# VHH binders against Fructose-bisphosphate aldolase 1 (cfxA), part 20

Target 1, 359 residues: Fructose-bisphosphate aldolase 1 (cfxA), of Cereibacter sphaeroides (Rhodobacter sphaeroides) (p27995)
Amino acid sequence: MALITLRQLLDHAAERLQGYGVPAFNINNMEQGLAILAAARACDAPVIASRGARSYAGDIMLRHIVEALAEMYPQIPICLHQDHGNNEATCLSAIRHGFTSVMMDGSLQADMKTVASYDYNVDITRRVTDAAHWVGASVEGELGVLGSLEKGEAEAEDGSGAEGKLDHSQMLTDPDQAVEFVQATRVDALAIAMGTSHGAYKFSRKPDGEILAMRVIEEIHARLPATHLVMHGSSSVAARLQDLINAHGADMPQTYGVPVEEIERGIRHGVRKVNIDTDCRMALTGQFRKVAMESPKEFDARKFMIPAMKEMEALVRDRFERFGTAGNASKITVIPMDDMAKRYASGALDPAVATAKAA
Key: E = the ipSAE of ESMFold2; O = the ipSAE of OpenDDE; V2 = 0.75 times the mean of E and O plus 0.25 times the DockQ between their complexes.

## First folded at step 4 (VHH)

Design y7 (framework vhh_rezetamig_d1; at its last look DockQ between E and O 0.07; V2 from the best seeds 0.00; counts 0 for: pae O 12.0 > 2, placed apart)
Fold by ESMFold2-Fast, scan of step 4:
Structure y7 (fold): chain B 359 residues (1-359), chain A 124 residues (1-124)
Amino acid sequence: as target 1 above (359 residues)
Amino acid sequence: QLQLQESGPGLVKPSETLSLTCTVSGGSISSGDYYWGWIRQPPGKGLEWIGHIYYSGSTYYNPSLENRVTISVDTSKNQFSLKLSSVTAADTAVYYCAKDSPESWFDELGYDYRGQGTLVTVSS
């Protein structure tokens, strides 16, 4: 079968001469899966298919959609990933249902609203990582020093002085704490605060230059060379897609995401997984609205879905090309989860901490 | 009014290299996130995808042909080309250049932007 663990996929991404990034696309239904895999086949790209924390499809449904996609596209390695698991039960349920990768988000308590202590995050992430590694599944952790509610505009913490809006410097993960966290938890991948806010940071004004803290990315990557860095909230919110939506009866306020050029810089500095959801939603919704407005007599849902899938497929192709994911699917031989479990048990996949060297 | 036009020899000898060029007018190759590619139809058979290129130079080929095929792009001339080496009689076909993937899984996508086709016969 074509299902790959996150650790194997991102190890491959990191070992290439220039390194490449892999977008993790949220999948909620068959249409999104078809768009992603059609794009992946067109540019020979491996895929991370991600179930969001709020997905209505459920882990069982998404497992079967992804199995069907793996059968239809046997040359494409697909990682099936559970995003933002709130506790052990959610993470282990995903693994039990065939997911090859999970995120344990211990930066928030199980309610996904209350900021968790560092010790809570270490303890729960370590427990999930131990269990996942016993069966060969990969684990992504999150170390968000600021504990935003995935909106970017709101402070999640109660008591330590309401801050309202976070500035860019307040969004940065401490590299020393990141090293300590990874040593303690043994996670395969780490989401860090590098200028975005836990998956949802958006700018109300157009970015005028560098918005990601490249030095923080570089330092954490250099000190944790075997742990892969993850960007959350990485949709670009392209002006074209906002224009498409608003031209056809929507009233979305103008917002700005992370420019693709800035994501490309992050990848050059060590980012390996890039979470994208909003851009795909906008592509689909824009075309749904366009068909509805321009063809008021149309009632065949397929006539809405086909242009939407084409719009999303084009977006996905662009991200595979720009992140360097393209051309790599044919270069990967998938390692089964049982063999990944043996590698974890041997210590071969343990975190590495690089000694600081005078440059 | 995007138009694609194939050009190249109508006759190629066995073992030689087939070289075709597609000229794009009414649109620019460098302006988009699209693939530009080649498909062929041998007499009495169905369409076969050969490969495509992103305007940046990244190429993707049908595995059955990848050892013999090269696709390249010249954005300054708004053209892209196909080279197919070591041809045999089995390579006799009508060759089409196309914009975007002709292997769309959605059926009604990607096939409308295609050149008129050019017949290539492989014979001594």
Scores: ipSAE 0.025, ipTM 0.545, lowest interface PAE 7.6, mean pLDDT 82
Fold by OpenDDE, look of step 5:
Structure y7 (fold): chain B 359 residues (1-359), chain A 124 residues (1-124)
Amino acid sequence: as target 1 above (359 residues)
Amino acid sequence: QLQLQESGPGLVKPSETLSLTCTVSGGSISSGDYYWGWIRQPPGKGLEWIGHIYYSGSTYYNPSLENRVTISVDTSKNQFSLKLSSVTAADTAVYYCAKDSPESWFDELGYDYRGQGTLVTVSS
């Protein structure tokens, strides 16, 4: 069964009477994949399988994992997505390895540390978008730098993160600039900087509008109602998971993530992709620790992984349900990439030009 | 300790609607990470998944039964219910209500807790 592109999936999500969001879960190993697809099967949800860390499993392994999952769960549309590509070669390599979607993160230079200029971002993203669309692959772009508005700093995850102090203007996507960016690059989805950051330590307190700028999403959506918006760093870092981890031998500082209610708010305002990684990590490792502590004689890794997978599965199910993803897998007929390429070539998927309301 | 208990008639006539209720005690049904489901075991056959419901009311049914099955949840009563319409002899089974759980070993259908089961016989 052909893997689904990000564009097709997010179009479907947007076109429903009640638009929904699709969580993009990081997949690094077989167990994560199985947990995700088990959840997907249980609630009839399409899947975005996102790779962030290239160095862990590699493109070949991840492709084969996802292919295996697709074979095991033929009824579930799976989008294999490359997260935070740093240059053309990386993005095209992913496509070569069967990825149906790539993110070109032009908010940073190729080193994934240096903040890039707008022009740099537009140029490199456009190049990737053009190339990807020729073969029907989808492209996510990023405008603005992900980081903490509290700290004025970005956190690095999987080797990606701005170094140094950042100005708030850099960390919040400009809505007007977003319009220009989408028109210039023709990206299929736009990652928004709004104060989220990667990792577990996103916020030092329960976030409010000052440190989680959901208004940015709303403003961009108003200007780009047809553009699929993406929330990065959107784990919620639930207290329950923190407690699970800390009750079983860890010393994780208290932290706060993105409230699920705020994500739901985003979804009501054009968010169609929600990146979640930390929550899954916490679910897995929490149960690992629990088993380790409660069963000190256990040495079979499977006995650790099975509970871990179930915990992650439950989390994934919750997100599918709360984001409205559940119940949609069966409604989707996957369009092959070659046919998507034809759609791109015809102009059918070009960004809708927001008619400037004549003031 | 979480307990699930099935209740309803043990005898249903053909073409009528089977109706069962699961009462949950020892915990809230309003859990964000769990599904509440129904399974059944016909005589001499294996367990069959019927469907489940999220506390928000989102449902997913076995495709083979989808047209006949309705599962509902009443969070105020801490109950969820099953309706199976147009029953035939093939619907005779022990029916179980069950809960999904991430922290325990799941049975082959992915449920951790289940009721004792109630036999429902479809007979004229």
Scores: ipSAE 0.006, ipTM 0.326, lowest interface PAE 12.0, mean pLDDT 90
Fold by ESMFold2, look of step 5:
Structure y7 (fold): chain B 359 residues (1-359), chain A 124 residues (1-124)
Amino acid sequence: as target 1 above (359 residues)
Amino acid sequence: QLQLQESGPGLVKPSETLSLTCTVSGGSISSGDYYWGWIRQPPGKGLEWIGHIYYSGSTYYNPSLENRVTISVDTSKNQFSLKLSSVTAADTAVYYCAKDSPESWFDELGYDYRGQGTLVTVSS
């Protein structure tokens, strides 16, 4: 089964009058994959299956997991995406293993902790884009560094992300630079720094548009209406999930994530891919802990995973509905990577800039 | 020879409580080996998991419904029940009771065995 590229999927998402968003879910094991695809089948939703910065399953195992899912759910387009690639080798290795989309995160140096210069970011991202487009693969880039505007600092998640204090110029994407960056690199999607952070402990209060700098998204979209925007660090960290985990033997500090309402606002202004990992992990962990506490004689791991996967499936369904993703899988005919390569070579996928803003 | 049979009213008025019972024969509901659950299929839509109950007495509900749903068991009658409060027309569906085992995840309904189903219509 041919996997869908990120570019084709996000172009489809943008074709609607208001467009829709596509949640990108990290998959670390079979159970997460099954929960996500069960939700996708139920909602008729296309899927972005992401390999996070950590190499838990690795490219080979994840490719085969996704192949199996594609065979089990042939009606569901699946984009296999490598997130937060740290260099050319990582990105090209993922493509070699069958990933249809990669992210080159040139906002950080290869250690995935040191903030990189703009020129470094452009150079490395352009080199990945050139190579990926020759074979039809999509490239996501990042301009700006993730960090909480509330705290003025960043926190790493899964081994990726700056740590420590940042100033606002590092934590917010400059809209003027965004236009220049897209033109120079030809990325298919652009991850925006807007005041979100990696990590399980995001905000001390429920954030709104003032804390999240949502106007950055709006300004960039006005200038780059054809460029698909990506939100990172966008898990909602629902109070219910925190309470579920803490009621069953954990001691997780209370915190707030990005309200789904604010994600919906982003989608109205050109956000097409929304990365979600923390919420899914909390859903799995919460129900796993409940079985462990309430059924202390249970020894069969599958009995722990069944309710965990059901909780994750319900979360994933909610995101497909809220982001407008639901109902779209059956409307998509996957374009093979060789044909996407021809589209890139023809110039049909070249960046477009709003002429009123370019003048 | 395990058999599951749904029973209960087929018509429920809006704002009232939908109540169904599943009778299990050819096996024991008090076994610690299975989750006993409810699923539903609204007309023209996909299957939706409602919840299930485990041998420990623990219940696990679909978060979208959990404020309105109660699943209980009566081991002396070998039955388990569903109550869904404050129903609306959106709750019209075929309701199935089901047995879940570790291998049932690959089944279309998310359970490896289910009853025939019973249509419950919510209307004035």
Scores: ipSAE 0.159, ipTM 0.654, lowest interface PAE 6.2, mean pLDDT 84
ESMFold2 (binder alone), look of step 5: mean pLDDT 80; pTM 0.816

Design y8 (framework vhh_rezetamig_d1)
Fold by ESMFold2-Fast, scan of step 4:
Order: sequence, then C-alpha cells, then structure tokens
Structure y8 (fold): chain B 359 residues (1-359), chain A 122 residues (1-122)
Amino acid sequence: as target 1 above (359 residues)
Amino acid sequence: QLQLQESGPGLVKPSETLSLTCTVSGGSISSGEYYWGWIRQPPGKGLEWIGHIYYSGRTYYNPSLENRVTISVDTSKNQFSLKLSSVTAADTAVYYCAREDYGSEPRYFDYRGQGTLVTVSS
C-alpha cells in the first residue's frame, strides 16, 4: 500500500469517538524502524515515522527504510514526515524524495535558532503549504517558541529550537494569531507552544501540577476545530529509564518530562500528533550501557541492538495504547497523494474556523 | 511469583452494583506489555470476557456489557477493580481477574486469580 498523508491520518484520528492521538517517532536507523513497526503490528496502530532536522540518515535513506517497512508490514499505514524543515528547499526536497508530510517551522529563521517574525512565518509556511498541497502532501506549521515555563529557557534537541532565555509571551501560542495563521497558510496541522521544550532536561524539579498550558490547547482547538494540534517535545523522561542509564556508568541528571497523563488530556482537547524522540533514545542507550557493563567482552553490535529494540518496542507499544492509536490501522484505507491533491484543489480540506460568541 | 487475588462480597441483591477488587503481588501493574482484566463463568456456560484496563487507565469492554461495566486501576496499591451495575440473576458467576498478554488472538491470559463466586439473589 502507499504511504499515508498526515492529513488523512489525523482526520481519521479526529473522526473517532473522543478522538485519538498518533505518536510521531523519530527514526534514525533500521533498528528503530523495526522496533516501531513490530509495535505497530502488535497494536494494530498507524504510525508517523519522522526525520528529525539533523538526522544523519538523510531523507533518501529514511525513505528507503520506511518503504521496506511498508512492504514488510503492508497492513500498517505509515506516514513519512520531515520534522522541522527550516526553509522551502528542505521541505520540497523531502517531498521530491517521497515524503507524504512536511513541517515548515517558520517560527525560527533558517538557522533554526533565531526567533522569526510572525509575517516571516506566515509567508514561508504559506509558500510551502501551497506547493505541498499541489502534489497532495500535508503540512504542519508552528506558532510560538518551545520553552520551559519553569526555567524560561529553550533547548535545541535535534538542532532545532530557540536558544537562551525567552519572554513568557514567546513561550505560549497566541490563539488569535493561531486562527489568523491557519486561515492564511491553510496548514493541515499546527504545532503550538504550551510550556514544553525539546530534550531530556525539561524540568529540574518534579512538577507540582499542570505542566502544560491546557487553556491554550482548549482555546485553540475550540476556535480551529478542523486543524490538528501537535505537541513537540513530548517525551516523559521516565525515572526507570534514567535509572537504567545511570546504573550502568552514566551521569544523567534527574529531570522530569511531560507526564503521559497530560498528553492524554491534550488529546481529549484536539492534540492529534505527539512527537517523541528522547524517550526512544534513552531506551536504546539504557540497554546499550547495560550490555556493555554486564558483558565487557561483547563486541557484536547485534547483542547491543536486539535488547535495545525490545526496550524501545515496549515503550512504543505503551504510547500506541495510551494515545488511543491502537486498534485503528485496520480501519484505515490509504488515499494516494494524487487523490489528496484533488481534495486540496477542491477546497474540501480548507480550514474551519469557529466564531466565538461573547458571553 | 506473580499472583492475582479477587476480593469482594459473594452476594449482591438484584438491581445493585457488583464490586470486586483484584490485588496483584509479585509483580507490578505498571507494565506496558499487559492488560489487566476480568472474565466470568456463569453456571453451565463458558468463559465470558468482561473487559480489561491498561495501567494508564484506558479501558476496553465487552460490547454486550459496556453500558453496565467500569474497570479502574490504582497503581499505588497495585490493584484493579470491577463495577457491574444493575445486576440480575444472569450475572451470577465465578469472577476471575487476569493478566492478558497484549495482541494475542485468541485472547491469552497468562495469570489468573482463583476466582470468586458471586451470587445475585435476595
């Protein structure tokens, strides 16, 4: 079967009773792809396979890995997504190489560090969206800058993200701008800033309550009921995985990510795509370190990778279940990109905006 | 050694709510590889799956029982519970709690409690 577009996949997620979320897992090599698809098959779950901004595998390699996985697991709809595209060239290159979805991250300039103006973001995102939609590919945009509300800082996990201290207003997406942005760009999905940041070091203390600005999610979803909201930096940074890593010769500081319960609340309020990278890297690293310490004579990479894949597969299965993705792959019939292009051209996939009535 | 044990009243009046708790020992409920569920066997009938819960709180119910059944989990106590409302004599059965292997077809229960008889009668 053909790879699925992000728009078709997330429309299906939104159409189900109460809706479900779909995790987007960064894929950097064959072993991660095998772990993800083994979990997807076990859960009957569709999945988004993402290329990160600084993936060393490149878009050509990842396209071929994902096509091989699609052949091995033909029952699983796979969306091949370019995460954090820094300009038109990056996004269009991904589409030329067979990606069904791209993110144009116009919240930052092409250096992926300097905060961009709103007008820059609208202009570049609209340009990419027009081109992508002509060929049936989906587009995710971003408003606001990812950052930690506790620290007032932002970190770049995959070579993308604002660096340094940020004004509070820069850390949360403005709902009025979100409506205007979606109307202007016609993006299929919108990443919003709600107090999360990339990387393993999100919070220095255990959270004392609501981590995410849930009001921002609820307000934007209410005003843009047909636009799919995206959570970036959604690794939980589980204590068990930190303990696994540190028990085997590492010195990772105690930190806290986004509780999975908060992600589940977000899904109830319009979040449909949940980006996870750090948790998967921790699962692999924990098992690599364990094998290295317990079996110091081992040199066969497979003896490191097989336990790592099983640890990652268990994590991926957990997220498919908790997000409600499980049980849905068999319910999806993939629409080819050429047909999606016709739907975009007809206006059938145009944004919907709800007019809020004053109380 | 993983062990599951049912507890709750053995007699419930018609129209009331049946409440059972399963206590898990020798292992943690907080596992991404398993569901925790309830099955029952009415006198003279086969086993009937009631529903299961993932440790996150996500539930799946038998469609025939869906509007009467609630399953909940308390990871701090390593327990999960069943509530079945508006009971009738047809709900008289031996009730088992069980750990269900994820993705098995047919359903595979690798650990079960001993079972507890619940009689619906005045």
Scores: ipSAE 0.000, ipTM 0.158, lowest interface PAE 19.3, mean pLDDT 81

## First folded at step 7 (VHH; framework vhh_rezetamig_d1)

Design a1 (at its last look DockQ between E and O 0.12; V2 from the best seeds 0.00; counts 0 for: pae E 10.2 > 2, placed apart)
Fold by OpenDDE, look of step 7:
Structure a1 (fold): chain B 359 residues (1-359), chain A 122 residues (1-122)
Amino acid sequence: as target 1 above (359 residues)
Amino acid sequence: QLQLQESGPGLVKPSETLSLTCTVSGGSISSRSYYWGWIRQPPGKGLEWIGHIYYSGSTYYNPSLENRVTISVDTSKNQFSLKLSSVTAADTAVYYCARSPDYYGWDSFDYRGQGTLVTVSS
């Protein structure tokens, strides 16, 4: 089965009577891939497999892992997505290596640290979008800087994150600007900054509307009802996972993530892609630690990884079910990228400009 | 509205096993993303977490009590239970069953029972 593009998948998610969200899980190794696809098969869910800004195993290995997964699970649509591309070369290289979707993160300059201007963001994102669409690949853009509203700082993930103190105005996507951005760039999906950050330490307290600005999503959706919105840094960092880790040799401080209920709220307001990485890491390493602690004589890596994969699989399945992703894989007929390219060329996939109802 | 109610003996002899049941009404114990757990408050002391069970069946216990605590769930009855073995006077407390969202700590209950006093006395 051919890999599916992000645009096709998210269109499907949006067009269903009850719109659903698709979790995007990072894949760094074989075990993560197997866990994700096992869950996907179990609940008939399409998959977004994301590569972070930095590759753990390298592009070639990751490509082959995903190809292997596609072969093993031919009934499951898989979108191979490049997360947080920093420039044109990175994005196009990903496409050359079989990625069906790329994110151009123009919220930051190419160094992945410096906050970029709006004009910079528009220009580079537009260039990438134009190039990608010629070959049928999808593009995710980002407007606003991801980071903690509470701290006024971003957390770096895989080398991507703003350095220094950030103004709240930089950390919250402007809804009016979002309209302009989508029109100018023609991105297939828009990542929203609304107080989420990468990593486990998203919030120091129970999140509320002041530090998790879900209203921003709602406001943008109202203005761009046909635009697929993306939530980044949306691990929930469940207490269960913290307990699992801390009970088995770790000492991570109490922290809080994005409540799943808030993610569901987002999904009801146009969110179609939900990035989840930290939760998967915690599930894997938590069980790994458990085995290490409980079985000090064990030296077979498989004995560590099997429980780890099962824990991650359970988490992934839960997200598929809660986001409405489950039950949709079998409903999707994958469109080849060449055909997607034709659709882009015809203008069929151009952003719908909500005619401002003249108040 | 979700309601939790503790039930069990209010008096337990030293070295015996304390057994309590929490009956849940107005909601399902199989709901996802919640802890179902037990906390206690000894006289003059703060709340102490005993342990909880996750919807997946995973149990987590306070390390200080881990060897003596068993928490189980009966989905057919919409109940979960606490067993604390080898009790001493130090286990005298008001015991509460509670529910907590999994993204919060054990001390963040959205629902809690009224509590039941259990006295360990010979």
Scores: ipSAE 0.011, ipTM 0.270, lowest interface PAE 9.6, mean pLDDT 91
Fold by ESMFold2, look of step 7:
Structure a1 (fold): chain B 359 residues (1-359), chain A 122 residues (1-122)
Amino acid sequence: as target 1 above (359 residues)
Amino acid sequence: QLQLQESGPGLVKPSETLSLTCTVSGGSISSRSYYWGWIRQPPGKGLEWIGHIYYSGSTYYNPSLENRVTISVDTSKNQFSLKLSSVTAADTAVYYCARSPDYYGWDSFDYRGQGTLVTVSS
């Protein structure tokens, strides 16, 4: 029934004997929602249902889709999350529409393309956390800009991202700055730039940045063990899915994503939320195209979408299993937003810093 | 080193159920990173993926066979099994159990057993 906040869900993920990660799936239509929740029921997994940065259905439709899913699957905690909010009005509007979690992406200015200053990021993110926490909603912030460390170029997630060349200091989150950012803003989760968001793990020479990116995660987690790390741009972009699409009439350029093994490593080191969008869209599109090629007379959309939903469900089940999410829905009792608000007001959820011992 | 061994009847009558067991030794079937699968090779043909199972019980089947196949796992015995119902002569093949790092793996397996011939004959 009640939607779970991101903070409660990720706290649960961190506090298990084996910490787990929670995939966050963009939902643009009914079919994606049905596939995700069928997988969640099958795996006993809690769900983060996300409205991506590029609005498709909008907050009102997504809220109603998620309400319907919660009625169909009352045993599954669902966190309704708005991703890549461009200003406080966008974030507060989502909360007004019933989102239990929002992301304020202050790493970019409101145009979602211009890299913002650190001070801008802190100021706008703090304004969102102040307001959201008054009503018990969770806030994700972002420090750093998505980009390929190997190419030195910006990358986008769901239409949101900087453009052009970046240097390494813009693509990797500074751990000292991350500690200060979390203390200043009180975000519940922190998306970090680690150079592994897209294309960082290629068959070419292993760049030094891959090692540095993992050390960034480890350092931040060691100092902020109660702050949950988020991987953005982290779809694996499986070769099989690319092959499925291209074997059935597409001509998509080949690309590489984050190997699932590297996501699992991130989870072991404090990553608790992993954004998944591209893989799901490729699974749906690939099966849709397969039906189109194999049955050229077929015109009933359901005949295309049913196999597409099955492919997406299989992908989603895999992520619930591999991330350790499976088996946890039945272990969660949702804390109402009013009680989360009291916890924030008491200071019980304030950032805590665990300093590394000096040599 | 990891070893997979198939066992079960080598002869099955048409319309009946083919049943095989794979015993895993030198490693644990309870692996977060691996799937346990069945593949087969009909005489004179290439390998065909049947399905995979994760140690939690989650299954992934070849769509062409999914209405006839059941794969199960017994972690306490370090075993997994295949049942293929309503068999015909087309199901005559060498059956292999296999390990894969991918939940959907037509060619993704990295270990397989020696294989066992199953003949469907009246």
Scores: ipSAE 0.006, ipTM 0.468, lowest interface PAE 10.2, mean pLDDT 83
ESMFold2 (binder alone), look of step 7: mean pLDDT 85; pTM 0.868

Design a2 (from x21 with L104Y; at its last look DockQ between E and O 0.89; V2 from the best seeds 0.00; counts 0 for: pae E 7.2 > 2)
Fold by OpenDDE, look of step 7:
Structure a2 (fold): chain B 359 residues (1-359), chain A 121 residues (1-121)
Amino acid sequence: as target 1 above (359 residues)
Amino acid sequence: QLQLQESGPGLVKPSETLSLTCTVSGGSISSRSYYWGWIRQPPGKGLEWIGHIYYSGSTYYNPSLENRVTISVDTSKNQFSLKLSSVTAADTAVYYCARSPDYYEGYFDYRGQGTLVTVSS
């Protein structure tokens, strides 16, 4: 089965009677890939496989991992997605290497540290979108800067994150501006800033509306009901996983992530892509630590990784089920990218212009 | 108030299949927030997780029991069931049905009163 574009997948998610969200999981190695696809097969779920800003294994290795996975699981649509692209070259390079979707993170300048102006963001995102659409690839844009509302700071992951103190106005996507952004850039999906951050230490307490602004999602959805919204930094960092890690030789401070119920809330309001990485890391490393502690004589890496993979698989399945992703893989017909290119060229996929209700 | 109640035979012969049903009241098993599962406690031993099921039919089993365990759900009756095949004396235990907010073992927020199942000839 051919790889699927993000736009195709998210359109499908939006068109269901009860819209669903698709988790986007980072893939850095073979084991993560196998865990994700095992879960996908088990619950008939489509997959978004994401590469972070920095590649662990390199583009060639990752490409071949995903190709292998596609061959092993031909019934599962896989979207290979480049996360947090910093410029045109990065995004187009990804497409050249078989990525069917790219994120142009124009919320930051190309250095992935400096907050960018709105005009910068629009211009670079539009250029990437235009280029990608010519070949049928999908583009995710980002408006607003990801970070903690409590701290007024961003956390860097894989080298991507704003430096310095941030104003809340920078950290929350403006709903009116979102409308303009989508119209100007014609992105296929829009990442929203609403108080989430990368990493495990997202919140100092169970989040409420003051530090996780889900209202922003709702407001944007009201204005852009046809636009696919993306939640970043949306690991839940479950207490069970914290306990698993800490019981086996770690000293992870208590922390809080995005509650699953809030993600579900987002999905009811136009969220169609949910980025999850930290939870997967915790699942893998938690079980790895457990094996290390309980089997001190074990030296075969496979004996560590098998339980780790199973833990991650379980997590992934949970997210597929709770987000409504499960049961949809078999319902999707993948459209070749060349045909997608034609659709873009015809204007058929252009953002719906919200007719300003004449006040 | 959520209530879970186990039902089924208290005596099973060796090599036969243990079969239990859990009836849930005061809440729907069709919730996206919970899994519904089984745990057991053999005499003199700790609690052992058997497995659980999502309302959609997705199952999670203890690897040690996976080949013998089948959990099913009937949303229309607000019930879920356990089948454990090829039972031996080692399967004698108090069996509990339970609700879990977690996809894995060890976290249950509600459980039934339990039912003793004895495996004996």
Scores: ipSAE 0.345, ipTM 0.710, lowest interface PAE 1.9, mean pLDDT 93
Fold by ESMFold2, look of step 7:
Structure a2 (fold): chain B 359 residues (1-359), chain A 121 residues (1-121)
Amino acid sequence: as target 1 above (359 residues)
Amino acid sequence: QLQLQESGPGLVKPSETLSLTCTVSGGSISSRSYYWGWIRQPPGKGLEWIGHIYYSGSTYYNPSLENRVTISVDTSKNQFSLKLSSVTAADTAVYYCARSPDYYEGYFDYRGQGTLVTVSS
């Protein structure tokens, strides 16, 4: 019944002989939660359930939805995660409402649009980790800003993102800064900016820019082997999902997302959490639109949502299989947050850094 | 050079179980990138997706057949199989094994030459 912390889950992912990744899926409603947990049960996979949009369901509703899911699926560890927290109050409020993991996104100021300084990021993130760790909750930080390497422009994720032009140093995480950041803040997981959701992966081009961006992951992991890396903006945006939506009344521009092979490479080099939201929303909405168009007399919401949930379940099962998450739920015994708090207090979970190069 | 070869009985009595094996050569069935599936074509009809399996054992079936279909994988032999129970004459078809790059139905990028299975009383 107890929710798992992000730190415990990602430690487990890293400890396997071949480390695995855990997709983090947004949950905005009951139907998404049911689809995700049905897939998790079928795959024996642990789950990261993320706050999709605070204004849609909010922390209180999500707490209760996830509690209900945990009762229905007692053998599946569930981590309840708040994504892109804008300040201490947001993060601490989520913890108060039962979230076992929060993200403090200090790469942006509290407006979630203005790029913040490194010193600001360190200061606000450290204050969140200090407070969260006292009660055993996990903290994800972010260093670097989500943006397109090709365009030199910022991009948003779920309503959070910088505006305007960026330079290279703002769009890619500096490995030296990553080491300093982790040591200063003691984050359990680090979201890195690597250009993976942007122009570097648009269309089927030879991956010269992709090779350079992936080396950021490799270098950071070599320096911080115990710090778990997070990919944001990493939906694949499969052509089939775009075709499904557009065949049934939408007019969305065609685009490409992150190739599955690049996500798998990231996982091999220390990525442990992979945010997946757009793919799930497209799967759900596409099937909903299909029923609406093919059955114009249908008015029962369940007739729309049942096929939508099945499409989402299939997508989620695919991600659990491809990321290596499948088969791991039954291997986990959840550590209660009070015991995680004792581990943080002892220093056992303090950052570990590989030997840096000599000057 | 990837090759898929169907094998199994070409004649099955009504109410019994149709059983086929696909042997994969020139590639590994344990690929993280692919699903392994079965398609059939009844006489005078188009292709019908039966189902597919990921090497871990995770299966996806055509809802119209799911109560009668079992697909399994044997990674040690680099093979996967189809069992279709309670067959009738309507199950007479050419059966193909195939590889898919995605979890969804209806797309396969390689398939075998096919094997005719006749259900006859």
Scores: ipSAE 0.030, ipTM 0.569, lowest interface PAE 7.2, mean pLDDT 84
ESMFold2 (binder alone), look of step 7: mean pLDDT 87; pTM 0.891

